# VH-VL binders against Uncharacterized protein B0228.1, part 11

Target 1, 207 residues: Uncharacterized protein B0228.1, of Caenorhabditis elegans (q09220)
Amino acid sequence: AVVTPSIENHKMENASVTISKVPISHRPRGFTAGSDSKKLAVQRFKLLISDFLSDAQLSKSIDVAAVGMHKGKSMDDILDDVYTRLRRTLSTKQISELAKAQKGLVEDLDEKSAKLVKARVKRMIVYSFDPAAEQIHKYATRPSMAFALIAETINERFVGSVKDLIRDVLTPKEYDIFRKHYHPHIFKLDNIGNNTEAVRTTTHETF

## First folded at step 20 (VH-VL)

Design w4 (from v3 with heavy chain L104F)
Fold by ESMFold2 at other seeds, fold request of step 22:
Structure w4 (fold): chain C 207 residues (1-207), chain A 120 residues (1-120), chain B 108 residues (1-108)
Amino acid sequence: as target 1 above (207 residues)
Amino acid sequence: EVQLVQSGAEVKKPGESLRISCKGSGYSFTSYWISWVRQMPGKGLEWMGKIYPSDSWTNYSPSFQGQVTISADKSISTAYLQWSSLKASDTAMYYCARTEYDFFTAYDYWGQGTLVTVSS
Amino acid sequence: SYELTQPPSVSVSPGQTASITCSGDNLGDEYAHWYQQKPGQSPVLVIYQDSERPSGIPERFSGSNSGNTATLTISGTQAMDEADYYCQAWDSSSEHVVFGGGTKLTVL
């Protein structure tokens, strides 16, 4: 078992933020006219979350996620499954960029704080997506229906809410340092077309 | 323990109907796709179509759409391939095979094949 | 309609390395699987998910998939490896299963 340090997320400014609910269709689906659901999910991920991964890496990661969601795995387990496969495909350049980001985070925060920041970011992702994964499990009777549901989940409003939660569970200093080293080349942390609103989000109550 | 057992060889005349079967055992039948694959004498594998027995959703190769019907009876863990009117060109070996996630997993178990011979 | 193209034949001497290619647009975006078929037998899975080997398949079998090409590689090829080999993938636009045309491996 992995020993996880205690996370100071008891008091979250965004606890009241509503996680968007996308209607999950119960009906059997053929392809809808004009879209490939898996390609749409890839496109939305690159636009809203990260263009760090290649199309091949992302397409196969979405396959792993779709399987996990259809099987009813927790989002924690799904992310672990994705990473297990993905890490073997990373290029030398990608590995170097990740190492540089980690080194910068450690240098600006210290080793213990850097680990806690990353753990809290992961926790918010799991917290936000776990209900959607449960809904996909419940309603996707055929495995490939998961792709449409994943594409529907990855939308500007919902992803923006997750980014707001990440901002709110870190102190302003922690967030600025995390952003400095990871944004935008590894994770997109700003909402598209609205950097001014990111400055005006609710003030984090605790440091 | 996992097995796909197909119905026996068939000798038919042009114009006759035929339904061949593929019975799965040793696994959760409704959790796996069943595909049908044709192999004409001396030729390669041709995917004909597939069914997801849980909801009976089917998807056909364009080459076989309208030429055959794929169905399943999940109560007896059996998939079917059927023709309403056989042609001599339907003479081939027909395999069924299973996969859990068609976009992700391989066809790990195959039936033994059903030889269909159509001649006058 | 999405196609996978394989060379119709590949010949090697015993002990040589055989490489069988499977080409399709953006094939590296999908998982590729490989099947061996000997005369009169059902296909047998030899490589799955690009590079994974099922239990019972010798270590001399390996696979890769990137860009437009998946490759099955058999190092130290033996006479018993003589067979037809098929690649297979999934087309996300149609949800169709796609097989390559097959490659006859001859070990002289």
Scores: ipSAE 0.853, ipTM 0.932, lowest interface PAE 0.6, mean pLDDT 87
Fold by ESMFold2, last read:
Structure w4 (fold): chain C 207 residues (1-207), chain A 120 residues (1-120), chain B 108 residues (1-108)
Amino acid sequence: as target 1 above (207 residues)
Amino acid sequence: EVQLVQSGAEVKKPGESLRISCKGSGYSFTSYWISWVRQMPGKGLEWMGKIYPSDSWTNYSPSFQGQVTISADKSISTAYLQWSSLKASDTAMYYCARTEYDFFTAYDYWGQGTLVTVSS
Amino acid sequence: SYELTQPPSVSVSPGQTASITCSGDNLGDEYAHWYQQKPGQSPVLVIYQDSERPSGIPERFSGSNSGNTATLTISGTQAMDEADYYCQAWDSSSEHVVFGGGTKLTVL
């Protein structure tokens, strides 16, 4: 089903989950002569991920993801494949920054709560991208078509919805602490737009 | 056992037509790109174009667009390279090679080559 | 159009390390592959995805790719390594396969 994204009261770990879906065309936009679909796909991921990764790291990670999506692998397996290759290329500085963010999260929340926060963020990201991976598998008749479909599927509206869902699965305190240690140098958690967007209201989740 | 077996050597005159073949075996033919590569005597490898047999989509090097036709018959796991009117300058060795993901994997298997000689 | 540039030839003595370069704009953003071709033979894959060796390729073959340059390195070079070597990549803008011009490795 094609659904326009909206702000919702979303509950993780309750009996039901409702996620807004971004409309996807049968034929991706930007599939024209002279358009570089892979560079467009890279640009779309940069809306969520900061300049933390080099262009080469991101470009090759997108290749691994495109292969996995074309093969119909689960989003969990795709992310594992990407991480396995990517971690061997991380610089000492990048490793240190990730460790520093994790340490800060643990100090401000405690070890158990930090694990739960990261698990919820990860699960929401995986859940958000699963429909996109299904579309890529269904419609990419040739391997390189995956890039055009990735670029069309992971548009600005989709990325904005992912950012909204990350905020919705955390309490205000948890979100503020997560943002403090990861934004903007690892993740871009603010939406991009012509106008400044206000912080959205959400319902507290009880554990 | 993965194999790409090409048709035999050809001796032709200028102006004649020709179709050479590349038969794949031991793998899922429709899941792999087939590229054609020219090697003129004493020269390097020149990519001519590729076909994805599943949907017959082709992509040609600008140097060869309109000069040759690449096609495939997936029912017999065979790719083709053809000329409507050969020139003496078409004298070369022609290879086919396969890859699964053109942006990611290498050409791991190559045909034995087809020598095409065009002279009168 | 996108091009990959290789030196036409490289000469080394047996036991020395040979280094063959392949240059192209932002080549490090793509995977580079290397093929060996001996006279009268089809090309044979020796390095794929920048630095991986296929089964049966000796450990003396290694590869790297960063920035604008991929490099094939053969340590302890042997007479049997004498061949032509080609790099190959993929151009995302055209979806074309691109081969370098080739490098003749001579072992003297």
Scores: ipSAE 0.803, ipTM 0.917, lowest interface PAE 0.7, mean pLDDT 86
Fold by ESMFold2 at other seeds, look of step 21:
Structure w4 (fold): chain C 207 residues (1-207), chain A 120 residues (1-120), chain B 108 residues (1-108)
Amino acid sequence: as target 1 above (207 residues)
Amino acid sequence: EVQLVQSGAEVKKPGESLRISCKGSGYSFTSYWISWVRQMPGKGLEWMGKIYPSDSWTNYSPSFQGQVTISADKSISTAYLQWSSLKASDTAMYYCARTEYDFFTAYDYWGQGTLVTVSS
Amino acid sequence: SYELTQPPSVSVSPGQTASITCSGDNLGDEYAHWYQQKPGQSPVLVIYQDSERPSGIPERFSGSNSGNTATLTISGTQAMDEADYYCQAWDSSSEHVVFGGGTKLTVL
């Protein structure tokens, strides 16, 4: 029988736990704004999400995101603000690589389906990060505290869950085609770290 | 309509205490950082430190930590710079300036400056 | 201890283009801002966020920031542009505000 996983259940699993566990006033030394939380956020983004952007592009994109989150903007609006500034700084090579990925997606799907796939991917990102943005607005009473909270949100478990939701919201064929043209250079879609260790550990322990 | 109005010029002796003020008006005082900036005669701008008036969190330049106290009274939209014991080398112009997001926005409004003269 | 280095002075003839640099490690990773200060006056913002011009600042002022260097450019320089110019950025490691040492622009 053909069953599809509930998207809402996956979304709820990823919504809130990381931000609510660490009050800023009790955060251990090394994760506060005074310990270069912005550099940590940049490093985690490059490791787990994408190394397509330069350090300068990413650093300034995270600044725009931190401002939006501190102000309480929706994740949709934050992404729009980031893209508005980022687009002006893309190199000709970056523009060409994005165009090649889009062209490949359209060729392997039709133009309508390609747009819908990208819209669904964006939807899962917004859905997953909106609650974190709300928590940052509530708890980052000083602007730069947002960097520590962003860095904490961008962890292997949370990002892995977002990647799982993206896979589950697309058909297997749509996912394979999206992955073919965007992974890993533009968007990292494979999980690293804890998920692979959990699989290896349980496999070794079976009798 | 945004203004930062500083207290008037001061002439002091070494060893005296002093507190100068910076009153913000025309904006939400607690949503903006206030920085204090020193300019010694004929010299450049030196950042001394900043305060976020909403929670009174302060951050000082290493050159000024322990030398001055930065504080704010948000009920009257006023930031302060204070010395317990002035030195002749404290003779300078002192500015306050505001910014909303220190990593992102500029210091768009500055006070008129407070000249502090410390002489024996 | 992040520092921003500016040349102490720059001289140009009226009508020429002045270029004032501000150097710091990876300065292009941060937003840079520029202030003009005339004698006896408070600093005035002339360029913010690398290249944006506030209302009331003439179009001859422009800015850029990439790599280790931000640059303030004044085209068609006029006598009234004679002033001290300071760059300013944010150091993420300390959360400190950092000013450059200043550049005296002389229009001869």
Scores: ipSAE 0.862, ipTM 0.936, lowest interface PAE 0.6, mean pLDDT 88
Fold by ESMFold2, look of step 21:
Structure w4 (fold): chain C 207 residues (1-207), chain A 120 residues (1-120), chain B 108 residues (1-108)
Amino acid sequence: as target 1 above (207 residues)
Amino acid sequence: EVQLVQSGAEVKKPGESLRISCKGSGYSFTSYWISWVRQMPGKGLEWMGKIYPSDSWTNYSPSFQGQVTISADKSISTAYLQWSSLKASDTAMYYCARTEYDFFTAYDYWGQGTLVTVSS
Amino acid sequence: SYELTQPPSVSVSPGQTASITCSGDNLGDEYAHWYQQKPGQSPVLVIYQDSERPSGIPERFSGSNSGNTATLTISGTQAMDEADYYCQAWDSSSEHVVFGGGTKLTVL
């Protein structure tokens, strides 16, 4: 079955976790100067991607994402833009860790299945963020308002919901293998304080 | 062709008001920040403040907050820098410059500058 | 307020490499840009986003930014490179634009 991409203050289809829509639509257009929403956004991204990326790499990746969201680019294009710039800054150690994770994924699956697993993970990230990116484009009248909207979107509940969706889009075997090679050094995949068992028992069907 | 054209040189006395202008052409004026930059004789560039013409939101350097007013008229693609009461220490070159994303893109086009001389 | 510090002057012989630094707390977390200003002229962008060169700027201009320091490097420095150079970044805490104090490059 197809999972309809909807992020609203209603129960999501085939998921036990409700993700609220971006709560910015009725807010005043002005943001308080000096609130440092960018630094907040950086700290919140670490809930998902750990310390694998340096603060500088994260900060500049968020700049690229904020530009893309403000311009109304699709999340697919935004992720590609981020990666294109980020790859030029990766250390030898970071490159080696990514290569090791990919090799392990291919060894434990086959090459075709490994590609499909990574594509499904990317698709769920796009699914989770795409509605928020559309709201940011619609409502961020000034470029830096994108940082505040990004920071408000990436809260602990939202990150937990993204992690749950990644788990739900993979079979248990695929998820265990993906987690084995990517968690915790590249992605933080375990939920913080969520009822993981309840989610698994209610979201068995593959979309 | 992208251009930022500033108003001409000014010679004023202390206590007088003044408004100088920066007219943008060849691009979507409301999609770019305009910053004003002061350069005192023989000194470096000092950021004074910026405006986003789409919604007229302004942000000022602490050194210039309350000393100048930055505004824009997007219907004629023009930004302004204004003093209500000039001082001799306001004698300087004043530039406008544009950037699309202030946290990300550079000031790629600058006005030619407006020399303001304030003397008794 | 956030400040960017540059040496007031740098001297180099023609053909040598000039390095101009720009220092600020965690400057490597932001994109840094560099401008050249010759006497009586408006500033001209020479490096943007740490290391990118606009079209028309000679390949001898390069840039880097990491930690607390951005660096503009001019290899094979020529007499026409004699100018003032300014770095510029964005301060996320205030959303202010910040310029360095400027560096006069002298080519002897």
Scores: ipSAE 0.824, ipTM 0.921, lowest interface PAE 0.6, mean pLDDT 86

Design w4 (from v3 with heavy chain L104F)
Fold by ESMFold2, look of step 20:
Structure w4 (fold): chain C 207 residues (1-207), chain A 120 residues (1-120), chain B 108 residues (1-108)
Amino acid sequence: as target 1 above (207 residues)
Amino acid sequence: EVQLVQSGAEVKKPGESLRISCKGSGYSFTSYWISWVRQMPGKGLEWMGKIYPSDSWTNYSPSFQGQVTISADKSISTAYLQWSSLKASDTAMYYCARTEYDFFTAYDYWGQGTLVTVSS
Amino acid sequence: SYELTQPPSVSVSPGQTASITCSGDNLGDEYAHWYQQKPGQSPVLVIYQDSERPSGIPERFSGSNSGNTATLTISGTQAMDEADYYCQAWDSSSEHVVFGGGTKLTVL
């Protein structure tokens, strides 16, 4: 798969720089935590990414992520660590909803294509968050500094860029089917308050 | 073998200063928080505050803010708890304990305690 | 000033199940840990991260944490379990460490 070069130029260098450009009056209205960086990270995740998980599940998942990032683990390993702990806490309803989404994805695509779609989505998440994880490892001299950096990373512009990358690595058919079964309850794929989905340019392999 | 070894018991008078110590060994001292915990005779555990020895950042319980000073010398893997002017009400057992990630991990190792007695 | 509340005492007969609660607002959003303290000794970790047992802690010790309450459960309670028990958590708003007031477990 070939991605648009302009999207590849949107690497996160400094998470705090991105947040400093958005005045408090222009921030999404779902943010109410003052100096509590962990609660802010939970609130931003629910607003921009997914409200599928409970506050307790998210708070503890962010703890696991903060530890992994502070230790310098890769995002692949961090996501595995989060899943290992989170899976024990999923309700019967949450398990059923995930199974339904997976079944629908397989029915509308096929088993092989469904696995590839999910792998590509995960790859874009890892690709986008790996630089933030490396920055946290380098600069968080105390473990809880990770929460502020995570909260700064989870902003409308950055999350929108991740969503654009996900759209770009899937065919229009694959994206529409993934969106049909996962959006908005499991994974929010539309951007808040704006139409940030630009027409993308695709370069095909000719070899 | 991880150890936290505290300084010996102290008998003091009100108004005197005191510094007690907690020496860590067998682990990366700068990668772990050190907390100080007071236990007055017959009472429960009270968190006093903590230090991250890597950068000496401290955080105090409101009950102890301004009452004690927590510090560390990472070159000798030692944390300190200090009073500038002891009161009789400071009579207690004082523990140090470590944790790697205070929001995530427990206090898995504790010092043996330092008994401080303050009386006329 | 976030607080964790425990009952001052719990009494059980040998072989009975003991339950010690620890209550705080939204405690289920944080990891809870439990310590045992016998007279004249330093505290010893018995449950960490809500429900995990350290090496050497008997299977009769278990824990849970949801909503506002964490619970330490000791099944088949033995005389040697007689001790003070403390819960502990972290408050994200202040970054403070918080201990519960302690519970004296008596095995009669």
Scores: ipSAE 0.856, ipTM 0.933, lowest interface PAE 0.6, mean pLDDT 88
Fold by ESMFold2 at other seeds, last read:
Structure w4 (fold): chain C 207 residues (1-207), chain A 120 residues (1-120), chain B 108 residues (1-108)
Amino acid sequence: as target 1 above (207 residues)
Amino acid sequence: EVQLVQSGAEVKKPGESLRISCKGSGYSFTSYWISWVRQMPGKGLEWMGKIYPSDSWTNYSPSFQGQVTISADKSISTAYLQWSSLKASDTAMYYCARTEYDFFTAYDYWGQGTLVTVSS
Amino acid sequence: SYELTQPPSVSVSPGQTASITCSGDNLGDEYAHWYQQKPGQSPVLVIYQDSERPSGIPERFSGSNSGNTATLTISGTQAMDEADYYCQAWDSSSEHVVFGGGTKLTVL
């Protein structure tokens, strides 16, 4: 492990993905033909999260997040709300895969370093999403507008920024070990032509 | 105590206009969707549409789009369902119901219903 | 448009378990809710968010939702449970509220 990078050191700031103050495209009264804001939001999260979670688990997790963002909850509280509901739905196979990834992380680093790596990854997620959650609360006058705003926020550029921040806050060794145990079966970490690591949607030691 | 109180029964003739009401009390009216639901005699529940009173945004079932108008007056915590020209086939019970998050929470409170009878 | 299908009727003897299904494409991706309606009365919520019971609803009512099917289960069914039951979900493509066609539960 190396010194935790400061905000000045990361390649992109959390403000790299800013939601417009009054975007007309975020006021759905219906949808343009062939669009679905919630399904788009689910697809956008899949840029970070592999097929590890089922479509049902992702869809319901995004519902919980949308409620939290509309209410103006912090990303820490939103992640806790998502985790609380999601962990009740995990299959035996999913629990086993998470335990295997955590065991591998501990074996290759040690217990203290593994906890620090996971904490830093969570901190980058909160750092990246927290400003967007505040903007969603400010601009989503109706609850379901949150889905369009979430989908716009979680674009490929934003996902790339999150992956870059995760790489920057870990040492090269920590990053390689995290990627070894979590990519690609839990997190999708690839940008075009690069090897990168993504972040889990929950913050606790188990999924 | 949360309540949704609807206007009384109506007996009308085809071609007449009608507006029925649903008054919410005991909660933050502008923070909840109001849906209108039709139940024809001996039939099931049919969702007609909903309104978010905070900004008066409406969403209608295709079966009812252009057939009714849903509106709200948030200053008196009241939602409305309105016909410009009633048909005999509009004879039914009409309910209002509330939910906080349409994709997430249930319709936990319902009005008592308004019976509309349209006959010559 | 998106539809929820329920059997028109279900009959059980007192004390037996009643199961009422609600089917729709990918219904498990959404939260399902269940309402009871007795003659001359407004609908009453009995199960929300797939499996949660509101205060005042007996423990014999339970629910599940996975894949394409949500199920309302009433164990130890009583004569007072005789009613129409409706499932309800939200369609993300249209943002419409969708009710199933209803199931008449007869206890005999």
Scores: ipSAE 0.812, ipTM 0.918, lowest interface PAE 0.6, mean pLDDT 86
Fold by ESMFold2 at other seeds, last read:
Structure w4 (fold): chain C 207 residues (1-207), chain A 120 residues (1-120), chain B 108 residues (1-108)
Amino acid sequence: as target 1 above (207 residues)
Amino acid sequence: EVQLVQSGAEVKKPGESLRISCKGSGYSFTSYWISWVRQMPGKGLEWMGKIYPSDSWTNYSPSFQGQVTISADKSISTAYLQWSSLKASDTAMYYCARTEYDFFTAYDYWGQGTLVTVSS
Amino acid sequence: SYELTQPPSVSVSPGQTASITCSGDNLGDEYAHWYQQKPGQSPVLVIYQDSERPSGIPERFSGSNSGNTATLTISGTQAMDEADYYCQAWDSSSEHVVFGGGTKLTVL
């Protein structure tokens, strides 16, 4: 029914690509005492985004993110804080798998292009999550309220829209090569529930 | 310099009311949880509950729910622990301690303790 | 009612390594902190966030947390390390603060 407006962005690469975004709700309807919103956020992250990290790594990364969001840090700073702590916990197997993905990306694209692709992907993640982080800062009066808001943010529609943005800011060749080396083990790039996802996306409302 | 200064020792009888205090200084009081911790003579640390002074939200251990009230007056950077009717089993040392993020940071500063003695 | 279990006591000789465990289901999913308490004194933080040492705590104190067990390790144990030690974590389901039962470290 409603035609979703397009967003124009000026970027080094894919500057003409229209980016569509589906915002999350303004604030949570309620915090349920005794529910485990942090474990739910971990489970949703594994289902929709990545099961590369262990439950312990994810749980502690979500703690770092919740602190940053409550403090009002930018999403870029939050990701840096998470990585700084997370990298100490990576297994030799995880390090090897990341190195293999990077090597493959460089071989198929070259060093300069591989760096630009990864920078673009990170930029879209920051762009997509920054408004949610701002809402968490604004509405999470207590630090632990951030967990419910994070869990609500990690949903099929929102994560699907982030994946669509990543596809839109890369050329088809860049996306196929990035996907070849990172999907699905490091980063899930396909949407779950293909038939239900098609109904839920704003792109389908325009076509 | 961060400090948590507690009110002085109390000697009470069963059935009397009591409110003890914990005054924070040298930091942003409303940005930190205050927990109350009981230590009975010769026993370990028991978490009683906590308050977030910014919104006065409280969370109690099941062992202490309904037995005590935790409150705060953020205008004077003070948290309180109170009993409406003391029991002899309330005889213990009571500590307050602060943490910024309960799921993430430790209790880095503790009050000096308030000894409460309840006897006939 | 999430619980943290510690041995009631640990004994070591001076100069030896003391190891105090703290066990709880999936404790490695949470940050663990450790406090030292000497008689008549308030608890003092000695390890935070599993393995970090606050300023003023000797390098012989270290910590780890993995799986169901956090461990406080004191290398080159000295008589002054004789104290009660408590682990502490956060229970995500209740948002409760949880202390272990405490371990008396004796340096013989």
Scores: ipSAE 0.860, ipTM 0.934, lowest interface PAE 0.6, mean pLDDT 87
Fold by ESMFold2, last read:
Structure w4 (fold): chain C 207 residues (1-207), chain A 120 residues (1-120), chain B 108 residues (1-108)
Amino acid sequence: as target 1 above (207 residues)
Amino acid sequence: EVQLVQSGAEVKKPGESLRISCKGSGYSFTSYWISWVRQMPGKGLEWMGKIYPSDSWTNYSPSFQGQVTISADKSISTAYLQWSSLKASDTAMYYCARTEYDFFTAYDYWGQGTLVTVSS
Amino acid sequence: SYELTQPPSVSVSPGQTASITCSGDNLGDEYAHWYQQKPGQSPVLVIYQDSERPSGIPERFSGSNSGNTATLTISGTQAMDEADYYCQAWDSSSEHVVFGGGTKLTVL
């Protein structure tokens, strides 16, 4: 049977903050500059966010996301659409690794706290990417233009800011435990490259 | 009901110009790519190019770049394939087909085909 | 340019399983679609997005796509399945639509 990590819907106030598209002034080492925007988006996702998924899983997940963004769907709906397709492709090893991470999180916190931690992480991702998704909807005249805009959005500075928000929304204990079980294999939580938010040690903030 | 209706068969001589049409109905024409596909007698399907009618952006197969022109008139939901000077080797069946997201969705509706015969 | 390779023909006995392959570099990174074409007819979509079946297509049609190969599988093959079959994908580097060369399925 497939074991899906539990993500409880938690009502948070929608800030509706629009994040301006940030120009990419320099690519990190390991990226190939070229004309293939989808491959670039996959490459950046693996470098900055997670290499847990295969290229095929990522490429097709980005396709689903690009469609959702072009249609103007919310990031919540886009993530649900992606997961619905992605879950059918997870290997037994990937499923086991997700289950192990969830189990460790529950053991080190408790069932309720583990659910809240994951919900808060998801909320910060949605909050951070919603404005970018809106920009992609506005600017992607043709559907495939979404790939260039996605690749541009997945940059060191923006992703670093999302990671900082995740750290800020959790207590230091919650963050350390979440990081222990998910980083770096499932989620990359440390910043790389030229960012202004790379060093944050403790957060007790709630958004 | 979604339909793609193509213009009728054409019999032409080498050197003549030709424009064939593909009229879409029953859907939002500007939300779908239109591709043109050639099928030479006894041969397979060859993608020629596509147009996004919303902004008239076109993309051509290298084999057909400079050989044909793809255009659309969104006010009448019609895409076109045209030659400025036909060759005998242009004798083929030509299909139009639609897809919503070229990287993601399939060509779910095809026109009935337009047979173009070019002979002296 | 990116190419999709299919065997020119596949022959099966009635009631047996037919498998038609479509090969291309990293084809599993893209969605593959399959079309059936009978003589004198327009192509008809039979499998989309690797493994999905449109309404009206019999359950004996199935598909898969991983690595460099997509496969159309017809179980319990019937005489009416005799046709040409084309795979199709999208090339992210050029944004081109790519069709395979086609496979003639013969039911002996």
Scores: ipSAE 0.850, ipTM 0.931, lowest interface PAE 0.6, mean pLDDT 87

